# Designs tried in a protein design chat: VH-VL binders against Prolyl 3-hydroxylase 1 (P3H1). Part 24

Target 1, 115 residues: Prolyl 3-hydroxylase 1 (P3H1), of Gallus gallus (Chicken) (q6jhu8r557to671)
Amino acid sequence: SHLVCRTAIDEKQEGRSDNSHEVHVDNCILNAEALVCVKEPPAYTFRDYSAILYLNGDFEGGAFYFTELDAKTQTAEVQPQCGRAVGFSSGSENPHGVKAVTKGQRCAIALWFTL
Key: E = the ipSAE of ESMFold2; O = the ipSAE of OpenDDE; V2 = 0.75 times the mean of E and O plus 0.25 times the DockQ between their complexes.

## First folded at step 14 (VH-VL; framework fv_ciduvectamig_arm2)

Design t5 (from r6 with light chain E52Y; at its last look DockQ between E and O 0.07; V2 from the best seeds 0.00; counts 0 for: pae E 4.9 > 2, placed apart)
Fold by OpenDDE, look of step 14:
Structure t5 (fold): chain C 115 residues (1-115), chain A 122 residues (1-122), chain B 110 residues (1-110)
Amino acid sequence: as target 1 above (115 residues)
Amino acid sequence: QVQLQQSGPRLVRPSQTLSLTCAISGDSVSSNRAAWSWIRQSPSRGLEWLGRTYYRSKWYNDYAVSVKSRITVNPDTSRNQFTLQLNSVTPEDTALYYCAREWPEYWAFDIWGQGTLVTVSS
Amino acid sequence: QSALTQPASVSGSPGQSITISCTGTSSDVGGYNYVSWYQQHPDKAPKVLLYYVSYEPSGVSSRFSGSKSGNTASLTISGLQAEDQADYHCSSYTSSKTYVFGGGTKLTVL
């Protein structure tokens, strides 16, 4: 596990397309262009489940979202909230990213589990 | 807290073998989260990734195509270090060599050695 | 693999915002979000600025931001300061299980 914090940058907030954490998969190497996620070292192929725990809520933006393998088509979104936890299986079925923080600082703990 | 300390000869003759060592402190060469890479830098070629060694229940190596036939990256668990061997060197191999920790969590190099200038000259 | 394409040099005045591009192919920048940026001062080793295109590790100024579109990644430095004068390198994971670096960009603060 480790702590992840992201602070909003002082720039134009409208029409932002950047992410605080780009779409990836936790236990394989995602090639979004090729629509494949290769489960091989040095990726952490031993990860089975992932979780994120929000430590604060005094920020704007920073939503957690899932996509297809193309890393573009959003399939779900979770709004951050202090004390909220999001858990999911670590494989290619759950590509995910974090949208830009538009105000304040977002802090969360990332967790991984191996069965 | 994690540091990499490089050592080795700074002058190598053509056709000989370039050898460098990178000592790790604050982490383990056998870490299941890190990979250990060699990268070189020259004015003509910029930064160039050469290869890596890492442990994931067993040892793995990956090498750049440009040096694959001449390169060996070996771990030393007893001394908590890893080495670079580059055979049959030419003046084209003159460069500033870095060891670095590759951190697959973010697929980047977060810790670097101090660098070793290696000159290939007769 | 061939190096990623960066401008050889860029310049800006203090307080300005500058952008450095890094162009690759679908086998590297275009295929993966595994793009990183490094700052290198003279006689120093590179220092990582960004992971995963846009992620800022702890200890890095929020003045550095990253984005990617197609085969091109970009580093933006806002509020340019004298200390930002350095070389900047992009890197990407490749489909060959290797890394490729850009040619580097020299940033001059006027």
Scores: ipSAE 0.847, ipTM 0.940, lowest interface PAE 0.5, mean pLDDT 94
Fold by ESMFold2, look of step 14:
Structure t5 (fold): chain C 115 residues (1-115), chain A 122 residues (1-122), chain B 110 residues (1-110)
Amino acid sequence: as target 1 above (115 residues)
Amino acid sequence: QVQLQQSGPRLVRPSQTLSLTCAISGDSVSSNRAAWSWIRQSPSRGLEWLGRTYYRSKWYNDYAVSVKSRITVNPDTSRNQFTLQLNSVTPEDTALYYCAREWPEYWAFDIWGQGTLVTVSS
Amino acid sequence: QSALTQPASVSGSPGQSITISCTGTSSDVGGYNYVSWYQQHPDKAPKVLLYYVSYEPSGVSSRFSGSKSGNTASLTISGLQAEDQADYHCSSYTSSKTYVFGGGTKLTVL
């Protein structure tokens, strides 16, 4: 497990569209230019399933989203809420990122499962 | 910026252990992205990858077949460095030794140390 | 000797294009696209020019291009300049979770 906190920059950033966490895949190394995800060391090849548990909800922005392998075409989005969990397979089916936090601080626990 | 600084003896006797150190600044040896390699270069053999260490929830090593029985690459998180140990050296192990950062998106080595010329002779 | 085969030397005149080959096997160059190229000037560490066969890191000249066919990868340098005089090395990741390098090619700009 891993505690992840991200906060807005010192200035308020209403309307900010850049991401707090760039798009990646949890068990392979994504190459969005070549549209491949390479599941070889030193990637976290042993991760089979991933989960995010949100610890708070008193912030703006910070949406969790999925993409195609191009790391650009958004396919789904999850709004954070305190106590909400997002579970997904760790493989190339689920490239994902986190949008910028525009106000406050987002905290979550990342979990990874083998099997 | 990330830098790799090498240290260690430049002369080693045959049958002894060659030991080199690579100190990391601007990154962590326990990085969740990078891997840390040793590569050597000689006129007769060119560049030769020796092995790596990396941290992904625990420590892993991979070694070239040619040296696998003699090599160890160890991280040191308290000093933010990693080491090469090569046992039972011969004059054929004389080379310019580099440490390098393997960056996973590249599947290549994007940052190199300055190099350490090690001579194995009696 | 080297796991990947490169010509020992190549030469060209300023403004010309040259190509350096790197031949491996199905376990490395032929089986994977994890081929990279490095430029090395005298007394300097290698510097990555290309990765994943043909992709350029930020700040690398577009005069360097790469390709692969079967077990052979190629580095092409167009518009040769005096500063291109250096050693060039290819590398590939392998099915054994290791890396292999070519023997290196000395490029002389005439």
Scores: ipSAE 0.183, ipTM 0.723, lowest interface PAE 4.9, mean pLDDT 87
ESMFold2 (binder alone), look of step 14: mean pLDDT 91; pTM 0.938

Design t6 (from r6 with heavy chain R33W; at its last look DockQ between E and O 0.21; V2 from the best seeds 0.00; counts 0 for: pae E 4.2 > 2, placed apart)
Fold by ESMFold2, look of step 14:
Structure t6 (fold): chain C 115 residues (1-115), chain A 122 residues (1-122), chain B 110 residues (1-110)
Amino acid sequence: as target 1 above (115 residues)
Amino acid sequence: QVQLQQSGPRLVRPSQTLSLTCAISGDSVSSNWAAWSWIRQSPSRGLEWLGRTYYRSKWYNDYAVSVKSRITVNPDTSRNQFTLQLNSVTPEDTALYYCAREWPEYWAFDIWGQGTLVTVSS
Amino acid sequence: QSALTQPASVSGSPGQSITISCTGTSSDVGGYNYVSWYQQHPDKAPKVLLYEVSYEPSGVSSRFSGSKSGNTASLTISGLQAEDQADYHCSSYTSSKTYVFGGGTKLTVL
């Protein structure tokens, strides 16, 4: 389990990023230009299913979205809501990312399961 | 609870081989959930990852480009430890050397040894 | 040196928020979500604060948060406390199956 919190920019800071998670795949390394996802030893032994559980909903932005392997063509989007969960298989069928949080703070728990 | 205990000489002369040992308690050097790294720290370079060993059906190594020609990291399953060998050292190899457990699923180093300051000087 | 670039020092007062940047290339920070952050107090080994850009281990305060945009990762410490005075290091996986670290940032709590 992983606690993740991301806040909107509310300080005067030079290098801060709003993206919490660039598009990726949970059990392999996505090469979006080649349209392949490659397992990278010694990693990726223990992830078969993924879930995100949202802990709050009092923020703007921060949508969870799925893409094609190109990491650009959006196929689905889930709006955060307190207590909402998103479950998906961890493989190359589900590239995903998190859009910028524009107000407030987004907090979620990431979970990975092994079969 | 997992602990890493380092040992080895603290003074090495130029052109010789730096050799350090990291003993593991509470985990196995051959475990399929870990990899075992050496990392050094100096004022001029900060933290610098040197290399790792890990077991996945057989033993593998990966080494930093900067030291690849001089480094060997070896496991010792009978003593549950792993070693660093760095050949042909120069004074630029003077650093605080750490061993660390790498958690490959998280791409991070979660347990570190106590550190060994190695001086390379003639 | 191909090390990741961090500011040499940063300072803040108790209760403030500060951000530390970590800039690499498309072959490390920009190409992967495999960035981790470490806190190091004087004469101590580093301690992991965050991994995979923004995930925190058990026992790490939620005052530490992380993000990434392009080739730059950021660590933000909110509600700054005297105990936060330490060195902070970033690390990234690379396309050559290696790790690289930043040069470190000394945080001074005023």
Scores: ipSAE 0.134, ipTM 0.725, lowest interface PAE 4.2, mean pLDDT 84
Fold by OpenDDE, look of step 14:
Structure t6 (fold): chain C 115 residues (1-115), chain A 122 residues (1-122), chain B 110 residues (1-110)
Amino acid sequence: as target 1 above (115 residues)
Amino acid sequence: QVQLQQSGPRLVRPSQTLSLTCAISGDSVSSNWAAWSWIRQSPSRGLEWLGRTYYRSKWYNDYAVSVKSRITVNPDTSRNQFTLQLNSVTPEDTALYYCAREWPEYWAFDIWGQGTLVTVSS
Amino acid sequence: QSALTQPASVSGSPGQSITISCTGTSSDVGGYNYVSWYQQHPDKAPKVLLYEVSYEPSGVSSRFSGSKSGNTASLTISGLQAEDQADYHCSSYTSSKTYVFGGGTKLTVL
């Protein structure tokens, strides 16, 4: 597990398109340009399921989102909330990222499970 | 808490083998989460990744094409260290050599050794 | 494999924001979100500033931010301070399962 905290930067917050964590896949190497995710070491290919648990909610931005393999086409978005957990399978079916935190500090625990 | 301590000769003659050792503390060379890399730095070539060794149920090695025919990166589980061997060195191999922990979670190098300047000269 | 392209040097005054670019190809920067940035002071080993284009590891100032568009990644340093004077290196994972580094950028704080 990992504790992840992200703090908003002191810059323009409106109209931001940057991410606090770019789109990736947890158990394979994502090449968004080639539309492939190669499941090979040293990537953590043994991961089967992933989860994120939000530890606070006194921040703005920081939404969790899923995309297609192109890392651009958003398929779903989850708003952060204190105590909320998001779980998903760790494979190429669930490329995901985290949008920029625009105010305050976002803290979450990332979890991974191997069957 | 994780530290890398490098050791080895700082002078190597042309055509000989450059050998360096990186001792790991606070982590394991057999970690399922890390990979262990060698990187060198010179004014002419900048930073250059050379190769890595890592354990994922079995041992793996990956090498840069530029040195693949001459390089060997070996783990030593008994001493919790890993080594670099670069054969048939030339003055072009003169550089500051670093061992580093590659963290595939983020595909970056988060821990570095202190560096070892190795000079290839007759 | 060719190094990533960085400007040789950049400069700025305290309090300003500066940006360092890192340009590669579709086989590295353009293909992967696995771009990292490192700060290196004289006679010191590189220190990681950013993972995966924009992620800040623990202990790194929020003044450092990263982005990527196409084959070019960018490091932005806001609120420039004297201590920021250093060399900055970008790196990217490649389609050959290797890493490539940029040529490095010398940042001078005026």
Scores: ipSAE 0.856, ipTM 0.943, lowest interface PAE 0.5, mean pLDDT 94
ESMFold2 (binder alone), look of step 14: mean pLDDT 91; pTM 0.940

## First folded at step 15 (VH-VL; framework fv_ciduvectamig_arm2)

Design u1 (from r6 with heavy chain A34Y; at its last look DockQ between E and O 0.92; V2 from the best seeds 0.65)
Fold by ESMFold2, look of step 15:
Structure u1 (fold): chain C 115 residues (1-115), chain A 122 residues (1-122), chain B 110 residues (1-110)
Amino acid sequence: as target 1 above (115 residues)
Amino acid sequence: QVQLQQSGPRLVRPSQTLSLTCAISGDSVSSNRYAWSWIRQSPSRGLEWLGRTYYRSKWYNDYAVSVKSRITVNPDTSRNQFTLQLNSVTPEDTALYYCAREWPEYWAFDIWGQGTLVTVSS
Amino acid sequence: QSALTQPASVSGSPGQSITISCTGTSSDVGGYNYVSWYQQHPDKAPKVLLYEVSYEPSGVSSRFSGSKSGNTASLTISGLQAEDQADYHCSSYTSSKTYVFGGGTKLTVL
């Protein structure tokens, strides 16, 4: 697993628009300009399913979102809540990112499974 | 803590082979989470990525086009090290050489060795 | 592959903000969100400041921020301090499974 924290400790960052994690795919290398995701080492090609477990919810922003391969067209969004988990296949069908954390600290555990 | 410790000669004559070693502590060269790179720095070229080795069920290598015909990066699992060999060196290969851990989660170099200044001169 | 293009030098006074650009191609900076920035003080190894365009590791000041538009990534340092005087390097993963670095930018704090 992988503990991931992104902080907006200083409230000066309220209204921040840059993503806390840029859009990526967990088992391939996304090229959003070319609309391809190349599944080759040293990318983690052995990941088949991913999960994110939120450890807290006392923050603002930080929404988890899915896109098309262009990394821009949002297809779904999940609001963080303490104890909420989101699971998805690790491949190119699920490009995803995390929006800016505008207040507080977002912490989550990333989990990957090989079938 | 993971650390990278470099060793190797500081002076190499033109046409010889430059050989450097990077010893890893706190991690394994065969880890499936990382790749192991060599990067050099010179006044004329700045930082220049040379190549890497990594383990994903088997060993892989990738090399920069500029040195692909002359470079070999080899792991040594028994000593937990990886080496750079650069053949047929010229004075243009004079540089400060770094080993670095590559983290494919973020495609960046999160841990660097101390650097080894190698001079290629007669 | 060609190096990424950075300005050779930038300068600013304490308290100001500065931005360092890093321009590549569609095969590196433009195509991927895998741009990183490194700070290097004299006689020291580079130290990573940002991953993935704008991601800040723990222990990196919030004064460092990053962004990307098209083939150009940017590092912004706000509230300049004397300790920020250093060389700054960008890098990107490429479509040929390699990395390219910028030529480096020397930041002088006046």
Scores: ipSAE 0.637, ipTM 0.862, lowest interface PAE 1.4, mean pLDDT 88
Fold by OpenDDE, look of step 15:
Structure u1 (fold): chain C 115 residues (1-115), chain A 122 residues (1-122), chain B 110 residues (1-110)
Amino acid sequence: as target 1 above (115 residues)
Amino acid sequence: QVQLQQSGPRLVRPSQTLSLTCAISGDSVSSNRYAWSWIRQSPSRGLEWLGRTYYRSKWYNDYAVSVKSRITVNPDTSRNQFTLQLNSVTPEDTALYYCAREWPEYWAFDIWGQGTLVTVSS
Amino acid sequence: QSALTQPASVSGSPGQSITISCTGTSSDVGGYNYVSWYQQHPDKAPKVLLYEVSYEPSGVSSRFSGSKSGNTASLTISGLQAEDQADYHCSSYTSSKTYVFGGGTKLTVL
């Protein structure tokens, strides 16, 4: 598991299009330009499932989102909520990122499972 | 608290082997979460990644092409350390050498040793 | 394995915002979202500021932010302070399973 906290940048509160966490894949190395995800060490190729658990909700922004391999085409979005958990398979089928936090601090625990 | 402590000779003659050791505290060289890298820094070449060793059910090594034929990075589980050997050194290998913990979760180096200035001179 | 391109030096006054660019290729900066930034004070080891283009590790000031467009990553330092005077290095994962670093940027706080 891994604790992840992200705080909003004071000078960038409006019109933010940047990410807190850029699009990546949990068990392989994503090359978005080449549209490939290479599953080899030292990447965590043994990860089968991933989850994120939100620890607080007193912030704005910070949405979790999935994309295609191009890391640009959004396929789904999950709004953060205290106590909410998002689970997904760890492979190249689920490239994902986190949008910028626009107010406050977002804290979550990242979890990974190996079958 | 994770710390890396470097040791080894600071003066090496041309054609000899540069050898450094990085002792790990607060973490394991056999961790399946991290990799252990050597990086050097010089005014002429800036920062340069040299190679890594890491454990993922078995041991792996990756080396930079520029030094691949001369470099060996070895783990020592008994002492919880890893080493750098660079053979056939020349004055171009004069640099400040760092050991570092590589974090593949983000593909960055989050813990660094104190650095060791190694001078190659006759 | 050519170094990423950074400006040799930048300067700013306290309270200002400055940006440092880091330009690579499709085999590194442009190919991956694995750009990291490091701060290095004199006689000190580099310290990581940002992971994965824009992620800020715990304990790092929120004044540091990162972005990427095409083959160019950028580090922005807002509210510049005297202690920010240091060398700044960008790094990127490469298609060869290696890292490439920038040439470094010396930031002077006026």
Scores: ipSAE 0.714, ipTM 0.917, lowest interface PAE 0.6, mean pLDDT 93
ESMFold2 (binder alone), look of step 15: mean pLDDT 91; pTM 0.939
ESMFold2, look of step 16: ipSAE 0.584; ipTM 0.854
ESMFold2 (binder alone), look of step 16: mean pLDDT 92; pTM 0.940
OpenDDE, look of step 16: ipSAE 0.539; ipTM 0.876

Design u2 (from r6 with light chain S36N; at its last look DockQ between E and O 0.72; V2 from the best seeds 0.00; counts 0 for: pae E 2.03 > 2)
Fold by ESMFold2, look of step 15:
Structure u2 (fold): chain C 115 residues (1-115), chain A 122 residues (1-122), chain B 110 residues (1-110)
Amino acid sequence: as target 1 above (115 residues)
Amino acid sequence: QVQLQQSGPRLVRPSQTLSLTCAISGDSVSSNRAAWSWIRQSPSRGLEWLGRTYYRSKWYNDYAVSVKSRITVNPDTSRNQFTLQLNSVTPEDTALYYCAREWPEYWAFDIWGQGTLVTVSS
Amino acid sequence: QSALTQPASVSGSPGQSITISCTGTSSDVGGYNYVNWYQQHPDKAPKVLLYEVSYEPSGVSSRFSGSKSGNTASLTISGLQAEDQADYHCSSYTSSKTYVFGGGTKLTVL
């Protein structure tokens, strides 16, 4: 498990529009231009399920989102909230990222499970 | 907390084997989350990734095409270290050699050794 | 030549913003979100500055930001300070399961 925090520290950070986590897949290496996710070592191929547990919600931005394999076409979005958990399979069916945190600090725990 | 300690400078004659050691503290060479790489730096080529070793149920190696025929990266679990062996060296292999922890969560090198200057000359 | 193209040098005055480019191909920078930036002071090993194009690890100054478009990634340093004077290297994961680096950029703070 990992504690992950992203923060918008000052005014320049407030105008930032890039992702806090770029789109990826948890158990394979995504090449979004080739539409391929390669499930091979040293990627964490042993991850079967993923979860994100939000530790706070007093920030702006930082939405968690899912995409198609192209890493561009958004299919779902989850707004962070203290105590909210998002669970999903770790494979290529669930490319995901985190949008920029524009104000405050987003903290979450990432969890991975092997069946 | 994790540190990589390299062995000191190496002078190597052409056609011989360049050997370097990287000792790991605060992590395990057999970690199922890390990979262990060698990277070199020269004025003419900049930084150049050479290869890695890592454990995922068994030991794996991946090597850069430019050195694949000459390189071996080996773990040593009893000493918690990994080594670089580069055979048949030429003056073109003169460089500052680094070991580094590769962190596949981000596909980046987050911990580096201090570097070892290796000169290949007759 | 290095696999990724960076300008050889860049300079700026304290307080200014500067941008360093890193251009590759669809087989590296274009295909993957694993473009990284390393800062290297003289006689020191590189230290990771940004992961995943734009991720800034805890304890690193918020003045560093990253982005990419197509085959080109960019590192922006805002509010330039004397301590930023260093070499900056980009790297990318490749479709061959290897890494490639840029040639490095020497940043001079005037």
Scores: ipSAE 0.531, ipTM 0.829, lowest interface PAE 2.0, mean pLDDT 86
Fold by OpenDDE, look of step 15:
Structure u2 (fold): chain C 115 residues (1-115), chain A 122 residues (1-122), chain B 110 residues (1-110)
Amino acid sequence: as target 1 above (115 residues)
Amino acid sequence: QVQLQQSGPRLVRPSQTLSLTCAISGDSVSSNRAAWSWIRQSPSRGLEWLGRTYYRSKWYNDYAVSVKSRITVNPDTSRNQFTLQLNSVTPEDTALYYCAREWPEYWAFDIWGQGTLVTVSS
Amino acid sequence: QSALTQPASVSGSPGQSITISCTGTSSDVGGYNYVNWYQQHPDKAPKVLLYEVSYEPSGVSSRFSGSKSGNTASLTISGLQAEDQADYHCSSYTSSKTYVFGGGTKLTVL
């Protein structure tokens, strides 16, 4: 597990469209341009499930989102909330990223499970 | 706290083998989450990744094409260290050599050794 | 693989915002979101500033931000401070399962 805190940048508080964590896959190597995710070492190919737990809510932005393999086409978005957990399988079916935090500090715990 | 401590000769003659050791503390060379890399830096070539060793149920090695024919990166589990051997060196191999932990969680090098300046000269 | 392209040098005054570009190919910067930025002060090892284009590791100032478009990644340093004077290196994972670094950028704070 990892504790992850992301603080908003002092500048560019409004109208931000950048990410705090770019789209990736947890158990393979994502090549978005080639539309492939190669499941090989040294990637953590043993990860089966992933989860994120939000530890606070006194921030703005920082939405969790899923995409297609192209890392561009958004398929779902989850708004952060204190105590909320998002779980998903770790494979190429769930490329995901985190949108920029626009105010305050976002803290979450990332979890991974191997069956 | 993870630390890397480098050691080895700083002067190597042409055609000889460059050998360096990187001792790991606070982590294991056999970690299933880390990879252990060598990187060198020179004014002419900048930073250059050379190769890595890592354990994922078995040992793996990957090497840069530029040095693949001459390089060996070996783990030493008994001493919790890993080594670099670069054969048939030339003055072009003169550089500041770093060992580093490659952290595949972020595909970056998050821990670095202190560096070792190795000069290839007759 | 050839090095990523960075400007040799950039400069700015305290308080200003500067941007450093890192241009590669579809086999590295353009293919992966595994672009990293490192800060290196004289006689020091590189220190990672950003993971995966924009992810900030613990202990790194929020003044550093990253983005990527196409084959070009960018590091932005806001509120420039004297301590920011250093060399900055980008890196990228490659399709050959290796890493490629940029040529480095010397940042001078005026």
Scores: ipSAE 0.828, ipTM 0.936, lowest interface PAE 0.5, mean pLDDT 94
ESMFold2 (binder alone), look of step 15: mean pLDDT 90; pTM 0.927

